# Ledger of designs, part 47: miniprotein binders against q9bqp7

Target 1, 240 residues: q9bqp7
Amino acid sequence: VPQNWFPIFNPERSDKPNASDPSVPLKIPLQRNVIPSVTRVLQQTMTKQQVFLLERWKQRMILELGEDGFKEYTSNVFLQGKRFHEALESILSPQETLKERDENLLKSGYIESVQHILKDVSGVRALESAVQHETLNYIGLLDCVAEYQGKLCVIDWKTSEKPKPFIQSTFDNPLQVVAYMGAMNHDTNYSFQVQCGLIVVAYKDGSPAHPHFMDAELCSQYWTKWLLRLEEYTEKKKNQ

## First folded at step 23 (miniprotein)

Design yl10
Fold by OpenDDE base, fold request of step 25:
Structure yl10 (fold): chain B 240 residues (1-240), chain A 94 residues (1-94)
Amino acid sequence: as target 1 above (240 residues)
Amino acid sequence: SEEELFERIFELIEKGDYEEALRLLREYIEKYPDNPLALYLVADILFDLGRPEEARKVLERAKELAKKTGDPDLIEYVELLERLIERLLEELKK
């Protein structure tokens, strides 16, 4: 049980977006502060097994590809992910705010992969927007807040070359989603609350993406795990 | 605990104490023969010890089990090691 319990949901906020919500999705810039990001917390609190296997994988990849080849591989993976998020932001943005759609960004297997998910996405409230949890002292950049099949969700878009048909195969992604939810629900820059999460795993080959929907109950379960990870991070930082 | 055992095995591998790591893994596998991670680690150590034929044999079983569990990362690790083993075996045949 977390020592510092904090609710994921804010009882002071309504789940109903106020009719006065701007037609334009929120895009709050991430402020570079001493505050740890969700990603940093998760990375620094990986299990010894995860750390070991990841390091071993890296060593084996270098053995296969060479050092330069591995750097190129890593760079390419990062670039593909970035381009995918940029393309999604462009697609989900209102037409009036469409920066010149680089048509080349839209021509990807990942974009093809998510088409069947995008048809169920509406009511975009935020895109690439920073969230801050002032009390728990962490920040994050969420990909999207929108309605998925009529339910308001924090949506996290992931790229994968491998099928991830089960939410368990997404590792810490559920924790990331609930961390963003909890932060958003208590961030004063947001007037509304979110109770659901969605992880979308997009595939490079254009095969149908896997949606992993997280209801309020599942979000609450992962929230407890997130709090434990955050406490572990905090403890590790005090001992450094 | 299983977690503590694997942590000890990881530390041994990192130190290059492969013989002790293999001993612990073998003991574990005797009790839990269908653990794909344990089998993967055995194959990985055998590869480092220059025993690629033995590594391949163990890894085949690890691969089958990893696919059954659906752990995409472990599958990736297994497939990577498989490629490395095959490369080494080809080099040794020359």
Scores: ipSAE 0.813, ipTM 0.962, lowest interface PAE 0.5, mean pLDDT 92
Fold by OpenDDE base, last read:
Structure yl10 (fold): chain B 240 residues (1-240), chain A 94 residues (1-94)
Amino acid sequence: as target 1 above (240 residues)
Amino acid sequence: SEEELFERIFELIEKGDYEEALRLLREYIEKYPDNPLALYLVADILFDLGRPEEARKVLERAKELAKKTGDPDLIEYVELLERLIERLLEELKK
């Protein structure tokens, strides 16, 4: 049980769109502060097993590809992910804010993969928007807040070359989603609340993406785990 | 605990104490023969020890079990090691 319990949901906020909901998705810039990001917290609180296996994998990849080959590989993975997120932002943004759609960004297997999910996405409220939890002292950049099949969700888009049919195979991604939810629900820049999460795993070959929906109950379970990771992070930083 | 045992094994591998790591892994596998991570670690150590044929045999079982569990990361690690073993075996045949 976390020592410093804080609720994921804000009882003072409604899930109902206020009539004043802007027609344009929110895009709050990430401020460079001494405040740790969700990603940093998760990376610094990985298990010894996860750290060991990742380092071992890196060494084996360098053995297979060489040092330069591995750098190229990692650069390509990063670039593919970035382009995918840029393409999604372009698709989900209102037409009036569309920078010249680089048609080349839309011609990817990952975009093809998520087409069936995008059909069920509506009511976009935020895109690539910063969230801050003032009390718990962490920040994040969320990908999307939108309705999925009529339920308002924090949506996190992931790229994979391998099938991830189960939410358990997404590792810390559920923790990331609920961390963003909890921050957003208590961030003064947001007037609404989110109770659901969605992880979408897009595939390079264009095969149908796997949606991993998280209801309010599942989000609450992962929120407890997130709080424990955050406490571990804060304790490690005090001892440094 | 199982977690503590694996942490000790990881430390031994990092130090290059492969013989002691293998001993602990083998003892564990005698009790838990269907753990894909343990089998993967055995194969990985055997590869570093220059025993690729033995590594391949152990890794085949690890691969089958990893696929049953559906852990995509472990499957990736297994497949990478498999490619490295096959490359080494091809080099040794020349």
Scores: ipSAE 0.813, ipTM 0.962, lowest interface PAE 0.5, mean pLDDT 91
Fold by ESMFold2, fold request of step 25:
Structure yl10 (fold): chain B 240 residues (1-240), chain A 94 residues (1-94)
Amino acid sequence: as target 1 above (240 residues)
Amino acid sequence: SEEELFERIFELIEKGDYEEALRLLREYIEKYPDNPLALYLVADILFDLGRPEEARKVLERAKELAKKTGDPDLIEYVELLERLIERLLEELKK
């Protein structure tokens, strides 16, 4: 159990739509600072087994592709992910035109993969927006806050070359979602809160994406796991 | 504990002490014969020792078991090693 438990939800905030909310999604800029990001915390708290297996995988990929081939593979995966997120931000932005959207950005199997999900997304409140948990001292950059099938969610978009039909096959992704959610719910830049999460796994070949919905109870369960990872990270930094 | 045993095995593999790593893994598999991670590690070591036919046999079992789990990373590791083993065996036939 975490030593310093903190609630994920803010009882002093409403999740109801506010008529005075802006019509343009929030995009709080990420600022460089000394507090850790969600992704940094998760990277630094991988288990010894996870670290060993990932390093072994890297060695085997290099054996298969060569060092230059592996560098190209890694760069391509990163670029595809970046282009996917840029395309989604463009699609979901109410003020973008065709000239402001790179035509190659919109042409991908990943975008085809999510089309059926996007039909159920509405009421976009935030896109590529920074969050900070001022009490627990961590930051993040969430992908999207919007309604999915009528439920306001923190939505995280992932690319994958392998099918991930179950939420447990997304490992740390639920922790990332709830960390952003908890930060947003206690960030003074936001006037509302979110109690649900959605992880959308898109596929390179255009196969239908898998949505993984997280209700408030499931979010609370993963929040406890996130707090343990944050606590572990803090302990490691004290010893360095 | 099981965690301590596997951490020891990882250390041995990293040091290149493959025979001791195999001894510990085989002892574990005797008690827990259907653990796909343990079987994968045996195949991985056998491949590095230049014993690809033995590695392939063990890896077939590991692949079957890994697919029954929900662990896509382990499946990826198994499939990658399988490709490397098959490539080596193909090269040896030439």
Scores: ipSAE 0.720, ipTM 0.939, lowest interface PAE 0.7, mean pLDDT 86
Fold by ESMFold2, last read:
Structure yl10 (fold): chain B 240 residues (1-240), chain A 94 residues (1-94)
Amino acid sequence: as target 1 above (240 residues)
Amino acid sequence: SEEELFERIFELIEKGDYEEALRLLREYIEKYPDNPLALYLVADILFDLGRPEEARKVLERAKELAKKTGDPDLIEYVELLERLIERLLEELKK
């Protein structure tokens, strides 16, 4: 159990969107901060097993591809992820029209992969927007806040190369979502709150993306695990 | 605990003490034969020891079990090692 427990939801905030058309989605700029990001907390609190396996995987990839080949591989995967998020932001922006020169972003297996998910997404409230938990002192950059099948969600878009998923800790995806949710619910830049999460894994070959829905109860369970990771991070920095 | 055992195994592998790591892993597998991570680590060590035929045999079982878990990271580790083992076996034919 965390020693400094804090609730994920804020009872003073409404979680109901307007019944009318949504306003322009929020895009709070990421500020330069000395407080840790969600991704840094998660990276710095990986288990010894996760650290070992990731390092071993890197060694094996370098053996397969060579140093330069591995560098090229990781750079290409990063670029594909960046392009995917840029395309999704453009598609989901209700007042921005994609220019002809940017249409190559829409020609992607990843975008094809998420089409069936996008049909169920509406009421976009935030895109690529910074969140800060003003009490627990951490920051993040969430991908999207929108309704999915009528439920307002923090939505996290992930890419995966099929059939070999990109190396990442799958245990951390739900923690990332709830950390963003908790931060949003206690960030003065936002007047509403979100109680559900959605993780969408998109595939390079266009295969249908996998949604993972997280209701409020599940989010609360993962929130407890996130608080433990944040405490572990804080303890490591206090002793350094 | 099981976590402490695997942390010791990881330390042994990192130090290059492969024989002791294998001893601990084989003892564990005798008690728990369906652990794909343990089998993967055995194959990984055997590959580094230049014993790719033995590594291939162990890895086939690890691959089967890893697919049942649905753990995409472990599946990736197994498939990567499989490619490396096959390449080494091809090199040894020459």
Scores: ipSAE 0.724, ipTM 0.942, lowest interface PAE 0.7, mean pLDDT 85

Design yl17
Fold by OpenDDE base, look of step 24:
Structure yl17 (fold): chain B 240 residues (1-240), chain A 94 residues (1-94)
Amino acid sequence: as target 1 above (240 residues)
Amino acid sequence: SREELWERIFDLIEKGDYEEALRLLREYIEKYPDNPLALYLVADLLFDLGRPEEARKVLERAKELAKKTGDPDLIEYVELLERLIERLLEELKK
């Protein structure tokens, strides 16, 4: 049980989004400060086993590809992810804010992969927007807040070359989503609340993406795990 | 504890004491024969020890078990090691 329990949902915010469809999605810039990001908390609280296996994998990848080959591999993975997010932001943005759609960004297997998910996405409220939890002292940059099949969700887009048919195979992604939800629900820059999460795993070959929907109950379960990770991070930083 | 044993195994591997790490892993597998991670690490250490034929044989079992668990990371680690073993075996035939 977390020592510093805090609710994921804000009782002061109505579950019903005020019917004012914001004409423009929120895009709050991430402020660089001393406050840890969700990603940093998750990375610094990996198990010794996870850290060991990742380092071992890195060494084996360098053995396979060479040092320069591995750098190229990591750069390509990063670039593909970045381009995918930029393409999604362009697709989900209102037409008036559409910078010149680089048509080349839209011609990806990842974009093809998510087309069936995008059909069920509407009511976009935020894109690439910063969230801050002032009480729990963490920040994050969420990908998207929108309605999925009529339910308001924090949506996190992931790229994969391998099938991830189960939410358990997404590792810490569920923790990241609920961390963003909890922060947004208590961030004064947002007037609405989210109760659901969605992880979308897009595939390079254009095969149908896997949607991992997280209802309020599942979000609450992962929120408890997130709080434990945050406490572990805080304790480690006090001992340094 | 299991956690303490794993930490000891990891520390030994980081120090380059592969033989002692391998011994502890084998003892672990005797108790838990269907642990794909332990089998993967045995194969990985055998590879580092220059025993690729033995590594391949152990890794085949690790691969089968990893696929049954559906752990995509472990499957990736197994497949990477498999490619490295096959490369080494090809080099040794020249």
Scores: ipSAE 0.804, ipTM 0.950, lowest interface PAE 0.5, mean pLDDT 91
Fold by ESMFold2, look of step 24:
Formats: sequence, structure tokens, C-alpha cells
Structure yl17 (fold): chain B 240 residues (1-240), chain A 94 residues (1-94)
Amino acid sequence: as target 1 above (240 residues)
Amino acid sequence: SREELWERIFDLIEKGDYEEALRLLREYIEKYPDNPLALYLVADLLFDLGRPEEARKVLERAKELAKKTGDPDLIEYVELLERLIERLLEELKK
């Protein structure tokens, strides 16, 4: 159990946004500062088993591909993810910014993979937007806040080479979503809050993406786990 | 405790004490014979010790069990090691 509990939801905020003139999604710029990001917290609180197996995997990949081959592999995975997120931001942005869209950016298997999910997405409120939890002292950059099947969600887009049909196959991704949610719900740059999450895993070959919906109860369960990881990170930094 | 045992196994492997790590892993497998991570690590160590035929045999069982867990990372680790073992066995035939 966390030593210092903090609620994920803000009682001073509406959980249902009003649609009065939401013409442009929020895009709060990320400012570098001393407080850690969500992804840094998660990376630095991996278990010893996770760290060991990741390092072993890297060694084995280098044996298979060579050092240059492994560098190319990791660069390509990163680039594919970056292009996917850029394409989704372009697709979900209002048409008044069409000059920034690149035709090649919109043509990928990953984009084909998510088309059936995008049909259920509406009311986009934020895209590639910074969040900060001032009380808990962490920051992040969320992918999207929009309605999915009528429910306002923090949506996280992921690319994967391997099928991930179940939420437990997404490991720390639910923690990332709830950390963004908690930060957004307590960030003064936002006037609304979100109680649901969605993880969408897209595939390179265009196969239908797997959505992983998280209702408020499930978000609360993962929030507790996130608080433990944040507490572990804080204790680790005290010893450094 | 179980967590302390696994941390010791990982430390032994990082230090290069593969024979002691194998002893602890085999003792663990006697108690928990269907643990795919333990079987994977046995195969992984046998591969590094230059015993790829033995590694392949153990890894076949680890692969079977890993698919049942639905853990995509473990499945990838097993499949990667399998490719490396088969490459080494092919090189030894030449």
C-alpha cells in the first residue's frame, strides 16, 4: 500500500466536458524541469528480473544482428512509433491545419490497423499535450484525450510487432495511462477531467488493432500501482 | 524467500558463475517443474556454456510453457534464443 495516498480524480472538476466551442484540441507544450516524467519513473522502477531479462535480450539481439544491425533495428522501431503518433495527431487535428499533413505520413499499416478504432473516437479535447501533477511532482506527454464509444478517455497509441490481445500483455502501459489521467485531472492547464482510459495496440501489417478499455474502477486499481512505483522512484532518488 | 532466490540467480549469472546458477535453477525446477522462465534460463546458460544440443532440448519445453502464459516478452526471449541455438548447431555441422 502507498504511504502517501492521493486520489486520481479531482472533486472540484466535472467528469463530463461541456461542448461549448471546443474547436481546437489542447496541446500544452512540455517544459523540461527537475521533476521526473512518467516514462522515467517507470523505467527506473523496473524490477531486478525485468532489468536482467531486458539486458539479456539486448545481448542476444546483438549476437543475432550484430551491433550495427541492432542499432538499425532499434532506430527503425523508434521511427515507426514516431511516425505513427505524428500521423494520428494529423488525422485527429481540425482540417484547418491541413498544410502540415504529409501524404506519406498517412500511408502505413499501423494507420490502417487503427481505422476501426478511429470510427469510435470523437470529441477530441487534447493531442500530444503535456500534463503535470504539481502535488505528486511528475510530468508527462499524453497522446490523446477524446471520447471513445461515448466515454471521455485518455488514449495511448502503441505499435507492436507481437500480438497483444489482452491488457496484461501491455505490462506498464496501464500505469502510464492512469499517471497521465491523474496528472491531467490536477493540472491547472485543463478545465475538465477524465475517468476512463484506452490503450490501442496497432500492428504493422494493418491487422485490426486491439483496444483495451479501462473504466474508472480499473483505472483506480492501476492508480494504486502507479503510486507505489512513484514512491519507489522517490525513495531511490533519496539514496542517490 | 522466492524473490531472494531469483535475485541470487540473476547475480550469479551476471558474475559469470553459471554452474552455481544452474544448480539453483535445477533445484527450483525440481519444486516447480513447469516454470517457463526457469527453463528458459537453463537453456540460456547451456547455450553460453557451449552445450547447444542440451539447450535446444530444454528450450523446447520452455517454449511450450511460455505460449500458455501469454507473456509476449518471454515468448520473444525463447524464440530469439531458439534462433541462436539453431544457428550455432548449423555452424557446427559445417
Scores: ipSAE 0.710, ipTM 0.930, lowest interface PAE 0.7, mean pLDDT 85
Fold by OpenDDE base, fold request of step 25:
Structure yl17 (fold): chain B 240 residues (1-240), chain A 94 residues (1-94)
Amino acid sequence: as target 1 above (240 residues)
Amino acid sequence: SREELWERIFDLIEKGDYEEALRLLREYIEKYPDNPLALYLVADLLFDLGRPEEARKVLERAKELAKKTGDPDLIEYVELLERLIERLLEELKK
């Protein structure tokens, strides 16, 4: 049980999306502060097993590809992820704000992969927007807040070369999503509340993406796990 | 504890004490014969010890079990090690 319990949902905020369809999605810039990001908290609180296996994987990848080959691989993975997020931001942005869509950004297997999910996405309220939880003292940059199949969700877009058909296969992604939800629900820059999460795993080969929907109950369960990770991070930082 | 044992195994591997790590993993597998992670690490250590044929045999079982669990990361680790073992075996045949 977390020592510093805080609710994921804000009872002072209406669950009903205020019908003011903001014509433009929110895009709050991430401020470089001393405040830890969600990503940093998750990375610094990985288990010894997770850290060990990732380091071992890296060593084996270097053995397979060489040092330069592994650097190239890592750079390509990063670039593909970045381009995918840029393409999604362009797709989900209102048409009036669309600078000339680089048609080349839209011609990716990842974009093809998510097409069936995008059909069910509407009512975009935020894109690449910073969230801050003032009380719990963490920040994050969320990918998207939109309606998925009529339910307002924090949507997190992930790229993978391998199938991830189960939410358990997404590791700490559920924690990231609920961390963003909890922050947004208590961030004064946001006038609305989100009760659902969605992880979308897009595939390089254009195969249909896997949507992992998180209802309010599942979000609450992962929120408890997030709070424990945040406490662990805080304790580790006090001892440094 | 089980967790303490795993931490000890990881520490031994990081220090390059592969023989002692292998011993502990084998003892673990005697108790938990269907643990794909333990089998993977045995194969990985056998590979580092220059025993690729033995590594391949253990890894085959690890691969089957990893696929049953559906852990995509473990499957990736197994497949990577499989490619490395096959490469080494090809080099040793020349």
Scores: ipSAE 0.804, ipTM 0.952, lowest interface PAE 0.5, mean pLDDT 91
Fold by ESMFold2, fold request of step 25:
Structure yl17 (fold): chain B 240 residues (1-240), chain A 94 residues (1-94)
Amino acid sequence: as target 1 above (240 residues)
Amino acid sequence: SREELWERIFDLIEKGDYEEALRLLREYIEKYPDNPLALYLVADLLFDLGRPEEARKVLERAKELAKKTGDPDLIEYVELLERLIERLLEELKK
């Protein structure tokens, strides 16, 4: 299937972090470089069908809302997602208290939506942290690494009202998770590895979020699909 | 071969050759009647051709099938087109 297979897990690395050394969550800064990001790889390898339907959807949204209305719609959805991620990083940081944060940032249906998930999250290892896969030559910025119901996961937070132009990437969200996982497992900035993933879909009205757990076997299946997308990207750039 | 057919249909629509695209889509539906994407595109083209009553009839079937697949993108495409069709039909009655 992939031309050159590469393992998602690092056999030289334990999945048990050093428990004797308490640590604050890692936040490795994203450095600009010439290698592609996970999201760029996925955007550049969309199928012809995906591109066609996305453009058709944009045309129809503009017809419904007008050009300015569509721009406002897109901007508002983006801002809500950004605020949601900022709030979660603040909540999950061990040196920050709720009283030290903007009450308005923490007041949202999305935050209410995830409360039942957050009670099962512990042992936060990384927040908004860069990952790099040096051998496969890609980078990313993951949302969170923490234990969920006792299992260490790469966790990705999603809102249910993201703009239609990026709904195709919602179907690619498992690929995003495993790409981050594979990069982390081979990144020298991290001393541990992760075998599970979690995608949490939050709702604007505060309804209970849906968790989508990915065990190691499911992650391996999606890893194969990610490798194919990365190969497609690399081949396209060689021919340009 | 099926992938090549869809690629041709998309190219025809992008070039504005709606009549040939419709012919290919209807031929496809004869072989694969349970494909909601094909039905959606028929309705979508009929809407652009100024045939909204025909588009509405086709889209009702597409909507039913799309919900059975659970594809959230296609469901949203269908529902958006439905709103546009109903608005046009209301405008034409005035």
Scores: ipSAE 0.691, ipTM 0.927, lowest interface PAE 0.8, mean pLDDT 84
Fold by OpenDDE base, fold request of step 25:
Structure yl17 (fold): chain B 240 residues (1-240), chain A 94 residues (1-94)
Amino acid sequence: as target 1 above (240 residues)
Amino acid sequence: SREELWERIFDLIEKGDYEEALRLLREYIEKYPDNPLALYLVADLLFDLGRPEEARKVLERAKELAKKTGDPDLIEYVELLERLIERLLEELKK
């Protein structure tokens, strides 16, 4: 049980968006501060097994590709992810704010992969927007807040070359989603709250993306795990 | 505990004590014969010890089990090691 329990949901906020919610998605800039990001917390609190296997994988990849080849591989993976998020932001943004759509960004297997998911996405409330949990002292940049199949969700878009048909195969992604939810639900920049999460795993080959829907109950379960990771991070930082 | 044993195995591997790590892994596999991670690490250590033929045999079983578990990362690790083993075996035949 977390020592510092905090609710994921804010009882002072309504689940119903106020009728006055702007038609334009929120895009709050991420402020560079001393506050750890969700990603940093998760990375620094990986299990010894996860750290070991990741390092081992890196060594084996370097053995296969060489050092330069591995750097190139890593750079390409990062670039593909970035371009995918940029393309999604462009797709989900209102037409009036669309700078010249780089048509080249839309021509990806990942974008093809998510088309069936995008059909069920509506009511975009935020895109690439910063969230801060003031009490728990963490920040994040969420990909999207929108309705998925009529349910308001924090949506996190992931790229993968490998099938991830199960939410368990997404490792810490559920923790990331609930961390963003909890932060958003208590961030004063947001007038509404979210009770659901969605992880979308997009595939490079254009095969149908896997949606991993997280209801309020599942979010609450992962929230407890997130709080434990945050506590572990805090303890590790005090000992450094 | 299982966790303590794994930590010890990881520490041994990080220190380069592959023989002792391999011993502990083998003992673990005797108790838990269907653990794909343990089998993978045995194959990985055998590879580092210059025993690629033995590594291949162990890895075949690890691959089968990894596919059954559906762990995409472990599958990747297995496939990567498989390629490395095959490369080494080809080099040794020359």
Scores: ipSAE 0.805, ipTM 0.952, lowest interface PAE 0.5, mean pLDDT 91

